# Ledger of designs, part 13: VH-VL binders against Uncharacterized protein YLR179C

Target 1, 201 residues: Uncharacterized protein YLR179C, of Saccharomyces cerevisiae (q06252)
Amino acid sequence: MSSAIVAKLNKEDIIKDTVKDLAFEILGELSVSYVDSDDIKLGNPMPMEATQAAPTIKFTPFDKSQLSAEDKLALLMTDPDAPSRTEHKWSEVCHYIITDIPVEYGPGGDIAISGKGVVRNNYIGPGPPKNSGYHRYVFFLCKQPKGADSSTFTKVENIISWGYGTPGAGAYDYIKENNLQLVGANYYMVENTTVDFNYDM
Below, E stands for the ipSAE of ESMFold2; O stands for the ipSAE of OpenDDE; V2 stands for 0.75 times the mean of E and O plus 0.25 times the DockQ between their complexes.

## First folded at step 4 (VH-VL)

Design b45 (from t9 with heavy chain D33Y; framework fv_temelimab; at its last look DockQ between E and O 0.02; V2 from the best seeds 0.00; counts 0 for: pae E 17.4 > 2, placed apart)
Fold by OpenDDE, look of step 5:
Structure b45 (fold): chain C 201 residues (1-201), chain A 120 residues (1-120), chain B 106 residues (1-106)
Amino acid sequence: as target 1 above (201 residues)
Amino acid sequence: QVQLVQSGAEVKKPGSSVKVSCKASGYTFTSYYMHWVRQAPGQGLEWIGAINPNSGNTAYNQKFKGRATITADKSTSTAYMELSSLRSEDTAVYYCAKDLWGYSYGFDYWGQGTLVTVSS
Amino acid sequence: QIQLTQSPSSLSASVGDRVTITCSASSSVSYMYWYQQKPGKAPKAWIYYTSNLASGVPSRFSGSGSGTDYTLTISSLQPEDFATYYCQQYHSYPLTFGGGTKVEIK
């Protein structure tokens, strides 16, 4: 299952365009679902209208022994296709950051991600430029360093390139400089053929 | 935390001009559009215009017919709104408002407002 | 420009009441924003992208709608909810607001 997830991410150039050469190991399935929609399956297209409310997110480890009760998790959501798949002057766009998510198992053996922890960056639904093609909206789940104080983590006050000022920057830099460990991932795609957001102002 | 601090109340004569300032802090000033919205006493909200502080590009409500000029100073993280040829109906509280996430959407933070009174 | 018409312009309600405010657009818009304003204060972001609550907004608030018709609902009105609410569209320039709905105590 881990290898299948990684293979899919590679096939869609997500690794290349986001976390790059960062070492990671997928430790479980990251489930993402929106209201009145099926669970996100790696790379399925979603209507823009269906993705504007914050999703329900949960994580199911392949092996519970890989996470301790003392561990804290961080969730990241990013768009590497801004303003498009071929033009990345705004990439990556930060869409969601939650830290200090406790490892608490529900009755089904999953860990609730949404509704837990501290929201550092509020959820922003997909808003790709009109007729810019499909954008990949990627979720990364990470382990925080043991005993880490997330209040010291990088502040993302500019969603464009996550504030790093370099096109293409985002999740990679955030993960590295805060010493996070990528352990889960999922993604879907959205295109906008109807709404002009007036980005050219 | 995000803060938008506006200049103080103004009293102006008809035909004159007023320039209101809005100093931003707590976020990257150049990454978000800054909007100006006014509210006449006891009335609703009216959008005046917006600026991209990074590029200096602006958009205006054509209702003002070029009387409104919005500018931004990146070095001081301050946006300005100048309204010329003032009329009594321009009496209102003027607000600066930060765009939600850098594009022309909604507003997530507002200044405290600046009362501009136009009277003979 | 897109005109937004709120209904009602004002209403009187009691604590615990269910309150529904509507915002009708002259043409279809993709999403609606809502703001809360109390007397002598600046508006506050309340709902964005039609149904997302802003930070600090209680869960008794909700937003819904599509096309030309949008609503803000308070499931159980509380004392701190008495205020004026405005809808706002960003579908096209100029950005426009509804006329506001004043929620008053009965």
Scores: ipSAE 0.015, ipTM 0.572, lowest interface PAE 8.2, mean pLDDT 91
Fold by ESMFold2, look of step 5:
Structure b45 (fold): chain C 201 residues (1-201), chain A 120 residues (1-120), chain B 106 residues (1-106)
Amino acid sequence: as target 1 above (201 residues)
Amino acid sequence: QVQLVQSGAEVKKPGSSVKVSCKASGYTFTSYYMHWVRQAPGQGLEWIGAINPNSGNTAYNQKFKGRATITADKSTSTAYMELSSLRSEDTAVYYCAKDLWGYSYGFDYWGQGTLVTVSS
Amino acid sequence: QIQLTQSPSSLSASVGDRVTITCSASSSVSYMYWYQQKPGKAPKAWIYYTSNLASGVPSRFSGSGSGTDYTLTISSLQPEDFATYYCQQYHSYPLTFGGGTKVEIK
């Protein structure tokens, strides 16, 4: 199951564009659900209006022995396609950061991600520029280093290029800089053909 | 100051339903899960379920699935728990409890409790 | 479901005694949470994250443990400490509580 997830991410250039040379191992299925919609199925299109409120996010490990009760998890959401798939001057756009998520299992054997931990950056729903084509909205789940002081994690105060000031910077730089270990991923696609957004708010 | 203020005591007949409210103040209501816990007379604590007030997503103890409905109203910072098909064993004090979000977890604040009496 | 077993279910102790309450989980948990409840009142947060005292909790209280075995200790019992103490796990849904330990005057 890890191989199938990695293959899909690779086919859609998620690894090339956002993970780059990070070593990683997918340890489970990252579930992302919006009200009145099916779970995200690795790259499916979603209507923009369905993604504006924060989703329910859960993680189901393939093998629970690979996560200890003392691990903490971090969730990242990023858009590598800003302003479009072919123009990246705003990429990556930071959409969500949660840290310090405990490894605590719900009734179905899944770990609740959303609503747990510390929200570092509030959820910002997909808002691709009008007629810019489909944007990939990528979720990464990471293990934090054991005993890490999350108060020292990079503060993302500008969502454009995650505040690094370099077009294309984002989740990769955050993961590497904070010694996070990528263990889960999912993504969906959104296009906007109807709404002119104001990005200066 | 964080406060959770619950609706008043209720007396209900078997087979009816009850809806308990919990009005939150002193913190950002949508940033924390709200939990519901009950305590039957002379008994321990039993978790009913929780809601993410931002998304409206819920989780329930399977014991109460199909009977408990947890909702939240962001505009009034109020959570609700409705329990249907009441039985005498549902006689309990019902508490709302705020998730201790941030650097630590658990419930940091509890409502004063709402006594629900199901009389035969 | 993770079941929590508190021991003892009740105890009688004198002011000044050292009191230890145990909480055993049916499977490993990340942390243990503790609540104090006095008769007729709502529970109050007491210890979170296994060992961190909630606001206003006297320093004579301490918590420890890991995995499946956790304790709450009162180094020198005071009159205001007579209450029921509950442990709670937040590792897996459904959230569960221990059965409680009633601490009363000998």
Scores: ipSAE 0.000, ipTM 0.442, lowest interface PAE 17.4, mean pLDDT 85
Fold by ESMFold2-Fast, scan of step 4:
Structure b45 (fold): chain C 201 residues (1-201), chain A 120 residues (1-120), chain B 106 residues (1-106)
Amino acid sequence: as target 1 above (201 residues)
Amino acid sequence: QVQLVQSGAEVKKPGSSVKVSCKASGYTFTSYYMHWVRQAPGQGLEWIGAINPNSGNTAYNQKFKGRATITADKSTSTAYMELSSLRSEDTAVYYCAKDLWGYSYGFDYWGQGTLVTVSS
Amino acid sequence: QIQLTQSPSSLSASVGDRVTITCSASSSVSYMYWYQQKPGKAPKAWIYYTSNLASGVPSRFSGSGSGTDYTLTISSLQPEDFATYYCQQYHSYPLTFGGGTKVEIK
């Protein structure tokens, strides 16, 4: 299953445009669900308005022995398509960072990700510019180094290029800099189809 | 570099109209909403309205509807705000402000402001 | 119309002090935005999407909040922080600003 997930991420250039040459192994399925919406299924399109509230996120390991109760997880959400798929001068845009998520199994054998740990960057819903086409919104789940003090992790104070000041910088740099291990991924697509000034005054 | 340059100060009589300009440079003018905000002396900020320069579509604060007209000229990358039936209470600094739709939901750059004084 | 109420309307504090400014919305909003305005100058983008610092904003500034209650904090006030700070919502039209909090350095 790991190979199928990686194949889909490669087909859609997710790996090429985000984590690049990072060595990793997918250890499970990262489930992302927005209220009253279709589940995220490795690249399905979502209406922008359906994604503005933070999603429910869960991780289901293929093999529970690969994650212990001592491990802590980090969730990253990034947009590599800013301002568009073909122009990346603001990429990547940081949308969410949670650290210190405990490995606690629920009744279904999944680990709750959302609502756990320390939110380092509050959730920001998709905001593709009008006429910019589809953007890929990518979630990465990572295992933290054993005994790591996550307060020392990189602080993303500017979401544009994750504060690195280089177009295309983002999740890859954050993962390497903080010695994280990528173990899960999922993504969906959003384009901005909203009508101008669609709220009554 | 993004720059918004506004027209100079105006002194107007009650009952007249004023038209303030805002010339944009350093970005694609048609890709971003342009807002107009005013600030009376010693007071806070008040949103007047906005325009999508690509479509020409506008939105107005109900308080200014019927008196404010916002327009944009794509060929000169210039937005305009015209306010009619001026009263002394309209004395304020008027700002244009750029909105990066999708990534801002706020105003990332502001013009320098145009002081409009309404007095008899 | 969503009304934003800032507290306090003004404050005087010493260099090195921790300063907190609050912004309360009359109904729930998704995000809050903050602007710094110095006398005689246009407002400057300061904090966007509740907690993200604009480019060039010193790390002593932070933003937090959700729903109806939002806060801007300065961990160690500096002389250059003398300014009025405004919150703004972009949740619904008309767009509205708080009344401003004037920070005077004692």
Scores: ipSAE 0.233, ipTM 0.726, lowest interface PAE 3.4, mean pLDDT 90
ESMFold2 (binder alone), look of step 5: mean pLDDT 92; pTM 0.945

Design b49 (from t9 with heavy chain S31G D33Y A50W N57G; framework fv_temelimab)
Fold by ESMFold2-Fast, scan of step 4:
Structure b49 (fold): chain C 201 residues (1-201), chain A 120 residues (1-120), chain B 106 residues (1-106)
Amino acid sequence: as target 1 above (201 residues)
Amino acid sequence: QVQLVQSGAEVKKPGSSVKVSCKASGYTFTGYYMHWVRQAPGQGLEWIGWINPNSGGTAYNQKFKGRATITADKSTSTAYMELSSLRSEDTAVYYCAKDLWGYSYGFDYWGQGTLVTVSS
Amino acid sequence: QIQLTQSPSSLSASVGDRVTITCSASSSVSYMYWYQQKPGKAPKAWIYYTSNLASGVPSRFSGSGSGTDYTLTISSLQPEDFATYYCQQYHSYPLTFGGGTKVEIK
């Protein structure tokens, strides 16, 4: 299943455009659900208006023995396509950061992600420019280093290029700097067909 | 057509509080951060803070932390900035300003400004 | 806590002059933003992402720069250009503005 997820992310250039040479150790399925909407299915399109409120996020490990109560998880959400798929002078844009998510199993064998841990950056819904085509909104679930003090993690104060000051910088740099391990991913696409706003390129 | 319409001028005594409103129209209110910036007479611009109207999340300039409170009402597309413990140095024009993009990219539209005068 | 220093703080110029305004940041920033403000009015978006003109801004305006040094240039000053110009960084909190450059008629 791990390989199928990674294969889909590679086929759609998610890996190339975000986490690059970082190893994936996909340990489960990252479920992302918006109110009154279909579940996120590794790249399905979503209406922009349906995604403005924070989603419900859960993680279902393939093998529970791979995560223990001592582990902490971090959730990252990024847009590598700002302002568009072909121009990334604003990329990546940080949409969500949660750290210190506890590994606590619900009755169905899933781990609640949303509503847990410490929100470092509040959820910002998709806002692709009108006529910029589809943007990929990518969620990465990471395992934190054992015993890590998350207060020392990189602070993302400017969400443009995740504050790194280099177009294309973002989740890769954050993951690498803070010694996070990729364990889950999901993404969807949004095109702006309803919001009219004025910016020159 | 984007418009930000602010409440009218206020005259306040030292130690009181003021609450300025900013009613947005012509765009999706929840899609963009709303900032507050002030300008003392004859002086430059000073950033107070922002709100994400969708989540209610806020950030403040440390200079105003504990005195400024920024809120938003989605149902009326209105942002508010309340400043407490007013001093004469708080005399300024207060502006709301919309992010150029939903992602804190600078400001594309500004309200007309609200003059707050603090005097005894 | 990035400080933005604008130079000059004011200048006197004649219609047709080339005007150059500089903004120096105390540490490296990725982009600079510029606003035009006329007396009694709210600031207007003027230049974003260092070099992109906002909608309605005349082509005689240009922006450039990188790292710590940024510039706004007016190639041939017109009467409607007399205003105060402010630079702004969005690289780190708190968001900061330069002290402004007042462009006055001679």
Scores: ipSAE 0.006, ipTM 0.454, lowest interface PAE 12.3, mean pLDDT 85

Design b5 (from t9 with heavy chain Y105E; framework fv_temelimab)
Fold by ESMFold2-Fast, scan of step 4:
Structure b5 (fold): chain C 201 residues (1-201), chain A 120 residues (1-120), chain B 106 residues (1-106)
Amino acid sequence: as target 1 above (201 residues)
Amino acid sequence: QVQLVQSGAEVKKPGSSVKVSCKASGYTFTSYDMHWVRQAPGQGLEWIGAINPNSGNTAYNQKFKGRATITADKSTSTAYMELSSLRSEDTAVYYCAKDLWGYSEGFDYWGQGTLVTVSS
Amino acid sequence: QIQLTQSPSSLSASVGDRVTITCSASSSVSYMYWYQQKPGKAPKAWIYYTSNLASGVPSRFSGSGSGTDYTLTISSLQPEDFATYYCQQYHSYPLTFGGGTKVEIK
């Protein structure tokens, strides 16, 4: 619990509402950047329209020795606030799953996450209902078990409750079921401020 | 659970108007747009328009603009679609449908449909 | 307005067959939505955000595509799958549907 990142996640109930009692050790900074937008900074609000295209995601380990070339990473994106912070009948909503991301260091010492590995669930941008307030959009970076065949991982064929059929099911269940280790996280907030229809006939 | 219940079938004469209702339950009525779609016998689906029940703002397919009026009553969680100057070509089943947005599974819930028959 | 063209308009297939239905948009859209409709019934949400199955939809169904070309596939057709399937875009107003593909028993 000594990490500034863990403290930030706890402040906004991210851990309580998503990964709960799962053990994790934050091994680095998960950077999330949308085109022509402010960087994601552990909970800043973002305009909904800025987040509809898939972001560029990178991971910067605090210590390169903690990840080897044999390791593979998985990225999960979830909304625990569906349809709202106070009503969870659709929570969690699955927004993105990438598996088999290789640990390959770029010139800046960053590991590219987006554009690497196998996309298991295509990116779906934030879709908070009108008048539902802010939703937390949470990214989790996980280390896969050594030698794991990711084709055996849980198939998320329905984004509502990650296909589990139980309100509140999601990233916790996926991580536990597939023996993933949580190593990074970031999040931002979106509310639906879109003007009605944008149809000026 | 989410339910949309529409008013019963109607038979109308050419040149008259019809007003179909759609009562919503099981969700926050003001958080999702309500759409109206019609289907002529043996034909496909055609979007008429939509309303934001919170603001009352509407959008219409150009084909129906000036003839269709969509309204919503927050106190009863009911949406309405009124179609004026009816023609025989307006004979169709009219559906209300809850909006796709907000993690809905498409138009995730549809009313049962209201058959409007326009005949002399 | 974005026009959606479905192919074929109808097909006849046997139980166990692999069925593919296509939907082509006149301009690029972000996602495609699919509805199943049986005679005398309202349409049911079937596939949303291109590839996600709605609640209660069997895993033999799948959706795929991007840009202007989208598909709905049934890997092994069952008797309860005989219906008309409609694609729909929500990229821009007015909202539009494809003309429908009727899947009939052979």
Scores: ipSAE 0.181, ipTM 0.695, lowest interface PAE 3.8, mean pLDDT 88

Design b50 (from t9 with heavy chain N57K L100Y, light chain T50A N52K; framework fv_temelimab)
Fold by ESMFold2-Fast, scan of step 4:
Structure b50 (fold): chain C 201 residues (1-201), chain A 120 residues (1-120), chain B 106 residues (1-106)
Amino acid sequence: as target 1 above (201 residues)
Amino acid sequence: QVQLVQSGAEVKKPGSSVKVSCKASGYTFTSYDMHWVRQAPGQGLEWIGAINPNSGKTAYNQKFKGRATITADKSTSTAYMELSSLRSEDTAVYYCAKDYWGYSYGFDYWGQGTLVTVSS
Amino acid sequence: QIQLTQSPSSLSASVGDRVTITCSASSSVSYMYWYQQKPGKAPKAWIYYASKLASGVPSRFSGSGSGTDYTLTISSLQPEDFATYYCQQYHSYPLTFGGGTKVEIK
């Protein structure tokens, strides 16, 4: 567990606004990289146009003994700020779901996340409304229950409120329903820069 | 050009409080966390805490929790660190430092430092 | 709290020498950050993400390492390299720094 990662998520109210009271023990670093862009660094702002193609995602465990070849991982991407940070009528918006990601170590000791497993929801890039300010785009990496049949995972057909029909519902509900364990996180911020940022002018 | 300009040196009596300012320019103030770090004479660096200037959320080193208060004023692009119940061992240079590209890569720019001397 | 131990605490070397400073963490961290501090001045960003040089840092500097062990190397020491170098972890709260390594020219 990295308490500094958890502290950054708390600083931005990400835990409060997404996973709430779920147990969260960081087992490694979740790396997210967009083509021809700087790496995602736990909350750095990114240009909207740079994030429309799916990123390359890798997980580097702090201790390889904490994950075995029998484990499977799931990746979730959510926007808790829809339509804005202060208005939640569409939150959370589901942006990406991959399940059944195998734990296979590469030469550098990382686990490839993108391009592996079963894509349940195709990647949808950030689309913050004009004049809505910065949105937090949050990636959660989860460990799946051992021996679980992936066919039991919930489907997200309506991306608004992850189909739960309640503003603010999303990753928390998905994680609880599928008995997932939170093991990694990263996030970045995007605003629609076609207009002035008027929050602190 | 990015600049962090801190308030001037302070001499304080034990039991009083001090409030140090850090005026930011040359970047979007709300896009990067601001940290506070101190250094006692001849000693190493010690992290006090941080603020997200956009949300106002703070994080503190437990050693300073309850005595340190970090705030930010968006209208003036200024961060503040107030330390109360001052003791002689609080004598140090206090620095503000900007997160490099957000929250994970350490600090890319530092203020010039503010010497706070606590003496009777 | 993650404790960072720097070795050596001080060193004296001649211009042109290869200098190596190590930073050991009490538990595994993903990346290490390095700062240069000259007497009477604020620290300057020097190396981030274990191995990426900050803007303006001479190419004679390099960083390496992973897990618990990290190194800053100066391939050919120059007079302007007189300074104290600090490592920092940004993995666990509270953020912590190494004790510093003072580099003195012989």
Scores: ipSAE 0.000, ipTM 0.439, lowest interface PAE 15.5, mean pLDDT 85

Design b51 (from t9 with heavy chain N52D Y105W, light chain T50A N52R; framework fv_temelimab)
Fold by ESMFold2-Fast, scan of step 4:
Structure b51 (fold): chain C 201 residues (1-201), chain A 120 residues (1-120), chain B 106 residues (1-106)
Amino acid sequence: as target 1 above (201 residues)
Amino acid sequence: QVQLVQSGAEVKKPGSSVKVSCKASGYTFTSYDMHWVRQAPGQGLEWIGAIDPNSGNTAYNQKFKGRATITADKSTSTAYMELSSLRSEDTAVYYCAKDLWGYSWGFDYWGQGTLVTVSS
Amino acid sequence: QIQLTQSPSSLSASVGDRVTITCSASSSVSYMYWYQQKPGKAPKAWIYYASRLASGVPSRFSGSGSGTDYTLTISSLQPEDFATYYCQQYHSYPLTFGGGTKVEIK
């Protein structure tokens, strides 16, 4: 359910801290799975080591009639907690951008996201600094405007503040700038729990 | 913006010790490990060790354990590497290097290097 | 200790040539980084996480690999690419570097 997903995002301030006043409707479930790991379940903690390789991502619409073969999707991944939840001088950090993902339904009624479309920014796994607490790693799936020119989507060269030059700028600005419609979201948490840094470990 | 500025060249006698400094600026010093790497003339790179400036915890390459001491001063954002019982084989350029985002143990910024010459 | 073997140890190539440098680890590693070092200078971050170009690195450079085998490629060699390139693994202590590949332009 759309309402359950939105409630979870609001509980952990994902909306407030990333997409802010953006009007949106969640149209399905965004599935994110790392190899040999628990599925991402709207905020579960993950070991940092388990998340360094790019995940498998799928989208399952609640109602297939809301997405057609002429639609294209974009995937954004952001860290709003850089260097920490309370200090945002590097936020948001861009971790992944894929655009022009085709809407192609698989046998199970899901749309493959990873391995499709044009990768604008290659996947960068979580990298919370030592002693920074947990960070929220947030995936947004967006629908592109009909007839969007693929050439308007470019790589984010400076991943810090998504290149906008303002602490806290990121996914919201990218979504607004490219006229994207937010339709899916998921997130997980990572903390750098590096313990004794002694060579004898 | 990020800068690592090292102390100047040193000429030392065998058996003495040397202490090289690395002054950091342009980032939060305590959030990233600082590493020390050396390069003998005409040779490759060799990792000496590292420090977490926040905790003071260190890690050393076994080859240097007992001779190398790495420390950090939070108040001045300065890391130090002291190498004792110097031999001619310790003649090298010594670099400090900042860890990329604290987990990669790859280095995004390097100091300019400090040449340490050990000779009689 | 994880040993990194770079091949070739040196090469000489012409401007415009495609250059490939390999780095083989004695056991599987999770992180591989590449550094460029020019004569008399400190090493400079070049490629991190096997394939991510550092800021300011020209797009003619690329990195690939996983497990034990990693590659740095220059698609069209330029005069400013004269340097020694080093790979480095993070997977375990002690951190180790490859022996370096010296690229000379003729």
Scores: ipSAE 0.005, ipTM 0.480, lowest interface PAE 10.8, mean pLDDT 86

Design b52 (from t9 with heavy chain K98R L100Y G106A F107M, light chain T50A N52K; framework fv_temelimab)
Fold by ESMFold2-Fast, scan of step 4:
Structure b52 (fold): chain C 201 residues (1-201), chain A 120 residues (1-120), chain B 106 residues (1-106)
Amino acid sequence: as target 1 above (201 residues)
Amino acid sequence: QVQLVQSGAEVKKPGSSVKVSCKASGYTFTSYDMHWVRQAPGQGLEWIGAINPNSGNTAYNQKFKGRATITADKSTSTAYMELSSLRSEDTAVYYCARDYWGYSYAMDYWGQGTLVTVSS
Amino acid sequence: QIQLTQSPSSLSASVGDRVTITCSASSSVSYMYWYQQKPGKAPKAWIYYASKLASGVPSRFSGSGSGTDYTLTISSLQPEDFATYYCQQYHSYPLTFGGGTKVEIK
């Protein structure tokens, strides 16, 4: 029960801007690691170029009895800040969807998320517009309802507003439609800094 | 643990140069801009310039153009600020400060400061 | 260059008081950043994005504003809040700081 994680997500308006009133109880730590980079730790900034390849993702439950071999997990990645933190006409942008992830413990007591399950939407790295400031790239780990039919999980064809056609639609709508339960989260920030320093004017 | 450790205090003559170092540890040096900010005794903060340690690209405050040179050494995770043609008005504490990609996080970690005294 | 003007330059207040300091920019900026500096110490990041508290900053602090006018508020002043507070803009280079507001506690 990481009330600290929920407090951080609330402080940074992630809950308000994405999952809103959904029941959200953290069951473990969602680890996100990019090659040759700092670990993702609830909101640290990352270089855009370091995040273009898909990360290694693992989930470490606080209490292994809360997940069984019959459970399956889903991973969602969303950008609520498109085109910027202050303008959401393209939000949320869908960056990654994996479903049907099996609950299989590795030697360290963690569950491998990346490389498992069915990839519905291939990983798309952060692409914030120039001069749009930092975007929050949010990972949500969800538990699927028991016996869920895999065929009900489909690709999001239009990543803008997750294909719902309504600014601000995204992870909330997907979670509701598929009866998913929020059990983990992590996020980081990326800004497009392609502007070179040339400012001694 | 993130740390920025600066070189020790210096006393310099007018017309000379000073080079202050800032050694970073506990994070990926090339992922964050390094800024230099000074503060004259009893005065406010004044931005000198910044460097992107990955590219080597710099930005300078016009007041210091031609006198300040900011560099970074990736192999030692150390940033430098050199100020030439020193005047008594350059007497100040000089700080390095890390910046999370320019706009969204403040300069979140600062060095302890280096007092540079310019006197004859 | 964008000039930042802080008001007041100095204030003296009692523990428990509500303290408000303002920062006015000479032209519109997207966000404002605030730093706390205690005597003899380096500044600490305090508020970013105009309103987001930095890690470890007590909830009695808040920031607000847009365009040219920004405010830092302390809802109930504590002894450890004795410091000078500086605003700073990232809208354009050169980066600039306000002149600082010194908060003196009785």
Scores: ipSAE 0.005, ipTM 0.447, lowest interface PAE 11.9, mean pLDDT 86

